# VH-VL binders against Large ribosomal subunit protein bL20c (rpl20): the designs that were tried, part 29

Target 1, 123 residues: Large ribosomal subunit protein bL20c (rpl20), of Euglena gracilis (p07133)
Amino acid sequence: TRIKNNGISKKKRKRKISKMKGWVGGHSKLFRTGNQQLMKARHYAFYDRKKKKNLNKTLWITRINGGLKYYLTINEKYNIFVSFLRKTKTYVNKKLLSEINVRDSKSFSHLSKPIMKSTGINL
Key: E = the ipSAE of ESMFold2; O = the ipSAE of OpenDDE; V2 = 0.75 times the mean of E and O plus 0.25 times the DockQ between their complexes.

## First folded at step 13 (VH-VL; framework fv_temelimab)

Design g8 (from e6 with heavy chain S101D W102T, light chain D91N; at its last look DockQ between E and O 0.03; V2 from the best seeds 0.00; counts 0 for: pae E 16.2 > 2, placed apart)
Fold by ESMFold2, look of step 13:
Structure g8 (fold): chain C 123 residues (1-123), chain A 120 residues (1-120), chain B 106 residues (1-106)
Amino acid sequence: as target 1 above (123 residues)
Amino acid sequence: QVQLVQSGAEVKKPGSSVKVSCKASGYTFTSYEMHWVRQAPGQGLEWIGAIDPSTGDTAYNQKFKGRATITADKSTSTAYMELSSLRSEDTAVYYCAREGDTYDYAFDPWGQGTLVTVSS
Amino acid sequence: QIQLTQSPSSLSASVGDRVTITCSASSSIYYMYWYQQKPGKAPKAWIYDASSLESGVPSRFSGSGSGTDYTLTISSLQPEDFATYYCQQYNSYPYTFGGGTKVEIK
């Protein structure tokens, strides 16, 4: 029976990224190309209020998974990940939060809400 | 529209196994994780594990290691949870629950529950 | 493993009362969810991301908190709010739930 590590958030993030791989054909090196394909799909899909809502949700998922993949890349070591999360709660600066938000605003919002409340930093 | 329909109640003896099914409809089965949660009578909720139907990848609560097996059949959009070496404390309602949309992640929807009674 | 401690385990209140349920985590989290469960039914997603109401949830419900301390508040209790409420963390495996708070009307 496998022993689970304390930093299991990488497994959850990896699973969401793998769902998006099926969506974009598993082209991880072509992530920007996948976003361009999603924009084309939005352009050519039947446009109405409900379909626009579903396409926006799909695009949001792609942006979140892209941001999660970036986040895992910079904090893939367990002790760095745990220290970064604790440090960002305590020593978060506005420039760091802004640069993370530009890459994936929805994932940034979910990750930063407790940090923002504890530090008083608003975006 | 999105629905999870589970198999019926079962009565089992200690030491036996049970396999609960969860048939999904109204969404793309392979796009969402399926989770299993149980609730013993008068008790709270306990997470058992999950499966990614697209890859077959699983994760388990260590409490159920070696006893729980979660599988999925893409062709029938059905997830299964098998619990072996049953004990009386395994008497519970067993739920399947789909992971929610990425915007809120809450488990939604839940199946109706399957009562498994383990008694001698 | 992150433990969630709910308080109270049960309460009885009158229609119109303000009710507050707390959930404390053993370590800091940010994926906190609330579920409502009626007797004989599966839980329903109620509040996501600590403070956002699921579709169809009455506005008398609110959620707040961050880090280790979270609350669910019913501003004016109604008879249909009789249920058990569970908090849940989605931060790390194993995913855990609070012990539940049974809300009785009367």
Scores: ipSAE 0.000, ipTM 0.516, lowest interface PAE 16.2, mean pLDDT 70
Fold by OpenDDE, look of step 13:
Structure g8 (fold): chain C 123 residues (1-123), chain A 120 residues (1-120), chain B 106 residues (1-106)
Amino acid sequence: as target 1 above (123 residues)
Amino acid sequence: QVQLVQSGAEVKKPGSSVKVSCKASGYTFTSYEMHWVRQAPGQGLEWIGAIDPSTGDTAYNQKFKGRATITADKSTSTAYMELSSLRSEDTAVYYCAREGDTYDYAFDPWGQGTLVTVSS
Amino acid sequence: QIQLTQSPSSLSASVGDRVTITCSASSSIYYMYWYQQKPGKAPKAWIYDASSLESGVPSRFSGSGSGTDYTLTISSLQPEDFATYYCQQYNSYPYTFGGGTKVEIK
């Protein structure tokens, strides 16, 4: 006996239509047209989230480098710094490091100095 | 331990479809994007697409022209890649790979790979 | 899409040799990854952010570069280093890989 899935289909359709609210004309009223736009919107959302992450990452790296330069007079040594953080099993991500530099520069300096010294760089 | 386990090898005929699964364990499935990469025998790596399991949003390589469909089941922590209208050129090892941690975006870890052979 | 061109496609070297692999991008990128792949195995993340080594990667490996030109260098090749290396950009979709460089024993 074939099970009818009309109920499930209607629910799915309703869920999608609800996401189309606020769109202009046929995009909010016509399922096919609206669904196409919804698909595009989801793709763009995915891409934009990635872009945002990349922007944030760049910002964090910039802030960390700024801290390294300012407190340790070491320019563009982020890669070495991060490598040594891993070697020393210091589990601090880029975001946190950036935040430490911004919110508590003294702590950033305290954290970064011994790490950079271990690299053989003359501070 | 973070691990990705893929389904077994498949042999398909041209024009058919294949669906490869990738079961994730050892981490929060919805916190990381899952990517699919394939490698033809003796060839390089090719990115197929990706999914955000939390939202279901996907991105695809336009090369596949809609033939690839990536899905994720949060309840089973499993990602799927379906490739339709198979051709001999689609013969390859298909990998799932988790996007890396802390916004590094490296693929780590990788699944063990699934060989898909398309032959008449 | 961003195309990545690796050079050389293959090279033969001896243990102890210095090996250099280049990856050229069709446009300027900021995010470059390197992967190591051995036969019959999945690729392994090797170098991130162009110059940072992944955990467990020996110090004889190094990465450098910016803009369109990136380089992976092995200062002294070891037996376990014979593999294929791939560069990958994750600056924009679609993600793309270089053609790979196979490092073979001479």
Scores: ipSAE 0.201, ipTM 0.756, lowest interface PAE 1.9, mean pLDDT 89
ESMFold2 (binder alone), look of step 13: mean pLDDT 92; pTM 0.937

## First folded at step 16 (VH-VL; framework fv_temelimab)

Design k1 (from g4 with heavy chain P109I; at its last look DockQ between E and O 0.30; V2 from the best seeds 0.00; counts 0 for: pae E 9.3 > 2, grease 19 > 18.9)
Fold by ESMFold2, look of step 16:
Structure k1 (fold): chain C 123 residues (1-123), chain A 120 residues (1-120), chain B 106 residues (1-106)
Amino acid sequence: as target 1 above (123 residues)
Amino acid sequence: QVQLVQSGAEVKKPGSSVKVSCKASGYTFTSYEMHWVRQAPGQGLEWIGAIDPSTGDTAYNQKFKGRATITADKSTSTAYMELSSLRSEDTAVYYCAREGSWYDYAFDIWGQGTLVTVSS
Amino acid sequence: QIQLTQSPSSLSASVGDRVTITCSASSSIYYMYWYQQKPGKAPKAWIYDASSLESGVPSRFSGSGSGTDYTLTISSLQPEDFATYYCQQYDNWPYTFGGGTKVEIK
């Protein structure tokens, strides 16, 4: 799972005397000043919000695909549905669609069917 | 209508700094992250970092930490990238790019690019 | 950081040829994107989520792959397709790009 470097004898010496490169970097952070640590904390907070956003995107895609299976027959994947929305200049909130499907499948069908009909997709 | 307009080309000496601007128009500036990417002549693309204009929070490629500073001005809808301690290998076209909407996460809008040349 | 290796770095092909470009990631990813760049211009979003064509991209383009191995294919090369193509991972910072594949007229 872990990606490794292979190469010259300098690399061999580093392996013997130090932790793995990423671990050495983590260890060195113990010596940072309070101001430096505050800046890193704000940086990692932004990174964590981005990671949460990516995880939420994955969750939304799964919910939308589940809803599409319920209302579609064949070959109506998430990618086709989203591509259709973009082609029609429709700006639909993916999070809202996935939440509506979880809470009210009737409303999801109401919102989705006119869009699918415009493409000739049979529900 | 949606566009990113960058400042003009710059010629800099080694050891100096450069600040490239990126003015956004046609959309709500604070609703989208702004990213910076560079491309050395005849080479590929390299991500520098990003800013969330609504909070001012930034993230950087470790390669540029300590030298790159990304800021945003909400009142003018303008993002900035400053690169200090310039070297000849920093010669590149610098792009700003908007992170797209939730269903593609691509850089959907790019600035025209700003050529920064570092030479003596 | 996640490294992306594109292959080939360049290729020379004729109009009508089938072209395949590969992009290998150093670890498994979910979010692979492709860009087209013509000389003197900014990159242009081309394929998102590995296989979905951006609006206005001709159907002769296709993308596929998952995990670590991704491809961009042009089924019948046209004159306007001669450009440099970049893959990009969007999973983790730093965001990284492949080294690019320059497609030239033979």
Scores: ipSAE 0.006, ipTM 0.563, lowest interface PAE 9.3, mean pLDDT 73
Fold by OpenDDE, look of step 16:
Structure k1 (fold): chain C 123 residues (1-123), chain A 120 residues (1-120), chain B 106 residues (1-106)
Amino acid sequence: as target 1 above (123 residues)
Amino acid sequence: QVQLVQSGAEVKKPGSSVKVSCKASGYTFTSYEMHWVRQAPGQGLEWIGAIDPSTGDTAYNQKFKGRATITADKSTSTAYMELSSLRSEDTAVYYCAREGSWYDYAFDIWGQGTLVTVSS
Amino acid sequence: QIQLTQSPSSLSASVGDRVTITCSASSSIYYMYWYQQKPGKAPKAWIYDASSLESGVPSRFSGSGSGTDYTLTISSLQPEDFATYYCQQYDNWPYTFGGGTKVEIK
């Protein structure tokens, strides 16, 4: 028995065309041309989101390290700090830690000072 | 329990296509990128591509020159990897892997792997 | 793409030995992941951001490095540590893995 999926195919095509709205010329009107651009756009979107995340991650780590410089004098401050937080079962993400440091250095100090008391970490 | 369950082993002829599925459970499917990695017998790991299930956006290793197509079905929480124009060099265990959270891009959850054998 | 070269490709060691694995990148990267893989199993995330241990990873493991050179170290090799280790970069597309280092029993 032959399966007809004309309706489904049309709907899929229509959905893709709708995403091409606003593009110039044939890119918004011609399915083949537009679809090629759509595919590229999706790839770039994916890449750019990842880049942004990496950028933010780097920024947050930098900010955290900036705060930790007053408590740790050795390298790998962030790693030591994170390890310490894990040991103390304090689960805070990079973003929040960086925000705490920037917005409330006093609170950040409360998180950081105990590191100084921890054996084997450093001063 | 968070887990990824992949489809069974495949035996394909050169020039054909294979489509491997990866069903996710135990977590919000759309909240994590799904990546595909393969490993030829006795060889290392090779990244194929990825998809953001929430948007449908994809990224691919250009090495595959458009032969790889990654899709996701949100309704079934299933990701797919299709590889066309198969050749003997494509014989490998194919893994789906979830990218970790909190901007740690480790693959924290892996499927059990799907062996794809390409032979004439 | 960024090429990752691991050294050595394989090594034989005994329980209690100090083991060092290196991963060299063709270009400078900021973040490095390490995976542990045992035969017939999928890789497991092991070290993230070059030096942070994943949950459940013993403290005898450590990672270090920056720029193009990264290192995974096992201070005292245990029986369960015999496996293949892979480095991975996620700074640039495409994601790439090192060739792997198989740690075998001497």
Scores: ipSAE 0.404, ipTM 0.807, lowest interface PAE 1.4, mean pLDDT 89
ESMFold2 (binder alone), look of step 16: mean pLDDT 92; pTM 0.936

Design k2 (from g4 with heavy chain F107M P109Y; at its last look DockQ between E and O 0.32; V2 from the best seeds 0.00; counts 0 for: pae E 11.2 > 2, grease 19.9 > 18.9)
Fold by OpenDDE, look of step 16:
Structure k2 (fold): chain C 123 residues (1-123), chain A 120 residues (1-120), chain B 106 residues (1-106)
Amino acid sequence: as target 1 above (123 residues)
Amino acid sequence: QVQLVQSGAEVKKPGSSVKVSCKASGYTFTSYEMHWVRQAPGQGLEWIGAIDPSTGDTAYNQKFKGRATITADKSTSTAYMELSSLRSEDTAVYYCAREGSWYDYAMDYWGQGTLVTVSS
Amino acid sequence: QIQLTQSPSSLSASVGDRVTITCSASSSIYYMYWYQQKPGKAPKAWIYDASSLESGVPSRFSGSGSGTDYTLTISSLQPEDFATYYCQQYDNWPYTFGGGTKVEIK
C-alpha cells in the first residue's frame, strides 16, 4: 500500500520558503536555490554564534585576570581563581565574575583576597 | 539527571542509509547543542556535526561531504543523525553528546553509543 | 582543520607513577578539552579550558598549556586512571580530537 504524504511535504516546503523571504532574486523565489542558501545560512549562523560566544568567553577571562593581577602574580590566575571558588563552593560564571570586576572592583576584591590566604601565592 | 538514550545497533549494507536517534531528558532540550561523534573500532574520536535544537541550525564536518544530516525534534526532545551512502569505513560507534554549559563547548553528557556496522 | 597530535600514543605505567600526556595543535588555539574513555564506555569530560578539572575529577589530574602545546598530567597514577585520554579543540570548525593516549598498566 502506497502512503502519500503530499500534505506534509507541502507544509515543510512552505515553511522553508517562508524563511527565504527577503532574499534577492531567485533565492527567494526558487525553492532549490533558496534551500541551498538556507542551508548555508544555518551553518554560518551556527558558526557565528559559536565564535561570538568564544569571543565573549575570552573577554571575560581577560577581565577576570585583569582583576586578579593585584592578588596573584603568577600565571594561570583564572584557573587558580576558579579552583578556589569551587573549593569554597562559590559558583559564579565567567560573565558575572567579569562584570563584578568591571562594575564593582571592591566586591571583586572580596572574592579575590581570600585566594592570597588560601594559596599563599601573592604578597 | 541528564540522560541521553540512543537507538539500538544497526547493520547496514553499503550504499544504504542509517538514522540514529538520541532521546534527551533531564534538561531543557533546546538550551543545549547536540553533537554527534563517532568512533571506529579501535580508533579515535571523530566529530560529525552538531545541531542547535532551538533554531535547527547545524554544523557539519566537511569530511562527510553532505552525507550526514542532523535533525532535532523539539516535541520529543530527540536528536537524529542520518548518514547516507554508507561504506565499510563508516562502521563505528556513534555517540550523541550534549554541549557543555557556561561556554564550555565540550561534550559533558554522552549517549551510550550506537554501533553501526556496514558490511556486504 | 586543526590537527591535534597526542604523544605518546600509548604508555605503560605503574600505580603511583607520574604520567604526562601531550597534545600538539597544528595551529594556535585558546581552548583545549580532555576526555577520559574506558573500554566499551563513552568518553567522559575531564579537563576543560586546558587546566580546569571537571566535576568529580581527582586533584591528581592537572592540565596546562597554551598556544599549540598542551599537557595533561597525573601526579600519581591510580588504578582507576588506566584509560585512553583524548584532547579536543573547540576553537575552530570542525571540532577535532587528538589520536588518543592509552595509559596501560605496566
Scores: ipSAE 0.340, ipTM 0.791, lowest interface PAE 1.5, mean pLDDT 89
Fold by ESMFold2, look of step 16:
Structure k2 (fold): chain C 123 residues (1-123), chain A 120 residues (1-120), chain B 106 residues (1-106)
Amino acid sequence: as target 1 above (123 residues)
Amino acid sequence: QVQLVQSGAEVKKPGSSVKVSCKASGYTFTSYEMHWVRQAPGQGLEWIGAIDPSTGDTAYNQKFKGRATITADKSTSTAYMELSSLRSEDTAVYYCAREGSWYDYAMDYWGQGTLVTVSS
Amino acid sequence: QIQLTQSPSSLSASVGDRVTITCSASSSIYYMYWYQQKPGKAPKAWIYDASSLESGVPSRFSGSGSGTDYTLTISSLQPEDFATYYCQQYDNWPYTFGGGTKVEIK
């Protein structure tokens, strides 16, 4: 009697799992059409890249602000520093600047100091 | 200098379609996303959609429910927005706008606008 | 979809007045932008990331806020500041604008 119950229960569970596989696959195909499915897929991919881009921008801002405070002994904000770069038409890769700050604080200080001096911001 | 130059004003009948062009110059076209925004007379701004010219990927405001089609031609640095099944409420100035990309994602450069008038 | 509600829809003010414009989002956002538009012209980017001024924007402008509640303030209104101001969220599709706040002369 113990043996009977175990065998029946396993068979029922496997059957339910198989039906769920088929239902999920068939269900998805029933609600999608060619151009509509492609547009939805393209939309989500584009949206996901945009969200990742915005999160990455936030990470860069945090790293730059930390580096400016730590290595220049100036509590300067990312926006002030970047606004100065824009006005002087100095264009540097923000991701590279953030990475330099994390790995090589001396290089970040030497890159930043000449720009800060030209605005009257001294060390 | 960055410039976005749009096609001229158009007068359309209800039920027809319009295709507005936006020719970009003064920057690398494929490095920046292009957005389309419209403004009905005396009204606010409404986002239509956007395209990544490098991949051709698009996003749309659901309000336009498949009526809007945004494309880009890399060889001419030109973006297009086509709006079909026009209604009188589609009368608006249509703008293309470039999204900034290096630390500021605002729409930093705008076309001059294209007036589309839909009337019987 | 994230709805942005600007208040007021219009206001009348004199040169030298302090002006405050509110933008309220239907859900929490991080990327709030402000645009200035003068009649017959395309909008101009004005404030990015809620509080950062675009290049060339006078320091009498300021932005603040987080989450759902954002403000744009002009500390002493000048003749060139009479315009319509729009907020915009950049967090999620569809990207939406507020209804605008028209700042008019009194």
Scores: ipSAE 0.005, ipTM 0.542, lowest interface PAE 11.2, mean pLDDT 73
ESMFold2 (binder alone), look of step 16: mean pLDDT 92; pTM 0.935

Design k3 (at its last look DockQ between E and O 0.19; V2 from the best seeds 0.00; counts 0 for: pae E 11.5 > 2, grease 18.92 > 18.9, placed apart)
Fold by ESMFold2, look of step 16:
Structure k3 (fold): chain C 123 residues (1-123), chain A 121 residues (1-121), chain B 106 residues (1-106)
Amino acid sequence: as target 1 above (123 residues)
Amino acid sequence: QVQLVQSGAEVKKPGSSVKVSCKASGYTFTSYEMHWVRQAPGQGLEWIGAIDPSTGDTAYNQKFKGRATITADKSTSTAYMELSSLRSEDTAVYYCARESSSWYDYAFDIWGQGTLVTVSS
Amino acid sequence: QIQLTQSPSSLSASVGDRVTITCSASSSIYYMYWYQQKPGKAPKAWIYDASSLESGVPSRFSGSGSGTDYTLTISSLQPEDFATYYCQQYDNWPYTFGGGTKVEIK
């Protein structure tokens, strides 16, 4: 999934990085600390599709573990939950499951509870 | 049944090119990344690159950049890997491998049978 | 690029023995995978995320580790476990594999 042969996309990304390097615009005078951190985070998100994929996987695991603690049982582990979902072949992908947990705790519970019950784990 | 079927063995001379095909069946071709991995005789595994068949986006191990070209044909559910400027050290079994799209497992879960490419004078 | 060093490169053990294979990464990683390969065949996914068994993998196999040091253990070696085992990191491009550990059964 790394886009190496897209000359247009690579050229556009290179121009954005060059602008950030150059000290153009007097960053020391106009920048707030919060704004600088936001700009750095936003550029990190655009620099490498591979890094974004790995970061998203880590974020999804953290969100799923948080959901397990609050809505299923305390101390449930990502690996235990993944094993159960794999056995039940849940049709919801990681991104959707994690996004539901962040926005709507009841939707996460509705998806998670039947999976745990079908695997025989008592909650 | 999910499977990957590769083209047959090739014998090539140094400086030539080889194009290996990988026909997917039993699953939605565009839903999974396709990777290429090689194994020299009696040696370990080496990743060559990958393609997302839905977009055509590719990525390459820098070692092979400029020599390897990975493509996919959605209409035939077939991925291709072409390696140019062949050298004797390119003698290896070349595998295509599907990366799992499961949200919990990214392993290469389905592999082709392998294509032996022999480069000799 | 992240280098993976497996140890030992080969071993011989008797049926019923406990076998341990190690994989050491040149820098800290999060995503470690293990593959089993029998002679003349393609590798098979065996362990994902360091410790989770793929479907159909016998429970005598286990994996552990984090950071730079990972292990694969066979608690009671069986004749069908004769194979070469590879570790693989998924953290960074290029993906890299360990050199493999060939397990021979006496």
Scores: ipSAE 0.006, ipTM 0.553, lowest interface PAE 11.5, mean pLDDT 73
Fold by OpenDDE, look of step 16:
Formats: structure tokens, sequence, C-alpha cells
Structure k3 (fold): chain C 123 residues (1-123), chain A 121 residues (1-121), chain B 106 residues (1-106)
């Protein structure tokens, strides 16, 4: 008692082929060849997205630290800052913090100055 | 409640394949990558691979040399890990783990209960 | 791949002790994570971004480090802290874990 495929396999194949559009030669037309490339592309896409995320994260941290240098002289500025924000229930992500520092340094200073009081660290 | 529920323990013979399932609930399945990690008895953790359920994109530890296949079914919010050509060394508890970002940090914040896969002749 | 070496592999300590676990990477990394695992349970995210504690993690835990050397410290060991701790790097594929450090009761 086998369940009918009902064209599901064909549909799946067609979906994959559609993702191969724009590729050169047999890679866009032949399922086997194209599927191999598709698999590779998916892996690379996955990796590249991660790389991009990490790059952005690094950038944001750098920007945040750049702002914190006026208030903290020790290492681990970002971690101290984040810990402080969490302690004060001020939840902002790295991107937002970096943007605040870049676009509104005054507001960033308001966030950063209390750290001085908490940690006793000053320039 | 966010949780990952994995399929039950498996006993397999060498050379066979095993497919472990991980059903996600309590969150948007497609919004988070699903990773697979295994742990041999008394040993450390080993990353197997991952999938982005939204795109179907996957990443694998090359150590497995193509033996591992990770898939996701969006309709059932279930991720799968299939390991073929099983060896005795593949005996381990297999975990699915959601990768989440906290403060744009990436960690496995939610884990399945684990699935013991025993490979024995 | 990046290899992470934890030291020690195991240690025995008493309640109240200061415990230090190190994780050394074969190459410089930027993002280190720590997990706590108790027997028969899945690992739990513990410290992210080298020094940031996950929600619910007691303040007696701390993380530090940069480059190739990272450290997890428990200032005063509590009964619930007896577990195995793993470091993990996120910088390079494949993801890799340290060998783990089992903190046992002395």
Amino acid sequence: as target 1 above (123 residues)
Amino acid sequence: QVQLVQSGAEVKKPGSSVKVSCKASGYTFTSYEMHWVRQAPGQGLEWIGAIDPSTGDTAYNQKFKGRATITADKSTSTAYMELSSLRSEDTAVYYCARESSSWYDYAFDIWGQGTLVTVSS
Amino acid sequence: QIQLTQSPSSLSASVGDRVTITCSASSSIYYMYWYQQKPGKAPKAWIYDASSLESGVPSRFSGSGSGTDYTLTISSLQPEDFATYYCQQYDNWPYTFGGGTKVEIK
C-alpha cells in the first residue's frame, strides 16, 4: 500500500531547477549538475552570512569601544559596558549602541557616564 | 515555552544510517539556525553541522566527509540529521541546538534532550 | 580547524574555592563561548562573548580573555557549580569545542 507521489517529486525538482536560473550551461539545465552546484552554493551562502554577521559584530564592538575610551581606560570596555547596561535593565543591541555612538555621541555619553560611577574608572 | 524535542534512542548496525529528528516549538522555526552537536560517551562536544530553515542552506563539519545530511521541514518545524555509513565511533548522544543571538552574540541557547545513537554489531 | 585546549581536563575543588578554567586556541579568535553541562543533561549556554554571563548565571562566574587565551573563573564554588564546562569558538568553521573541564567535588 504505497502512497502516490502525486507529483511531489517533480515539484521538488522543479523548485530546485528554478534556483539554478542564471547559471552557465548545464548547471542551469541539468538537474544533477545543477544540484551539485546548488548544494555548494548553499554551503557558501551559509558561511558568508556568518562571516558578514561576525564582521558587523566586530565593527559594532569597535565603534562602541571607540566611544567608551573616553570613560574607561581598562580592557574589556564593551563587556563592562554591556554588563552595566544589563544591570540597569537597559537592553540595547550592539548595532544600536554603535549607531548611538556614531550618530549621537551625547546620548552615548549619557549611557557611558554612569559606568564611571559604578566602576570608579576615569581617564 | 521554547523547546526542542528529539526522537528516541536508536540502535544501529555498522554501515547503516540513522535519522534523528528535532521538533521545535514555542518560537518561529525559520528565524533561527538549527545546529547539530554530538557527544560520545565520556567525551566532549563535536559540531556536526547546521541548517538555516528559512533558506535550506546548510553547513557541515568536513570531518564527516559527506556522511551527515541535515534537513528541515518548515511545515512541521522539525529539523533532521541523518548520518550514514555508521561506525562504532559514531556512538554518541546527538543534540539539536538552536542558535540564537543575544546582543548579537551567537550561542546555542536551546538544546534538545539528546538522542542516543548506539552503533554496534 | 581551530583547536581548543582546555586546562585542566578535570579538577577537584571544595565549596567556596576559587576555580579557574583555561581555554587555549590554536589560533587567535575573537568570540569565545562557555557552556555548562551536568551529567545526563544537554549543555547550557553560560558565558557568551568571552565575558558576558547568560541570563540566570550567578555573578560568581566570570570570563575573560582575548586572542588565543580565555578563562572562566568561579570566585566561590557552590554545590550547583559542579559540572563540566566547555569552551566553544565561533570565529571559524567548523565550530569547535574544548575538551571540557570537569569540576568535581573534592
Scores: ipSAE 0.410, ipTM 0.808, lowest interface PAE 1.4, mean pLDDT 89
ESMFold2 (binder alone), look of step 16: mean pLDDT 92; pTM 0.931

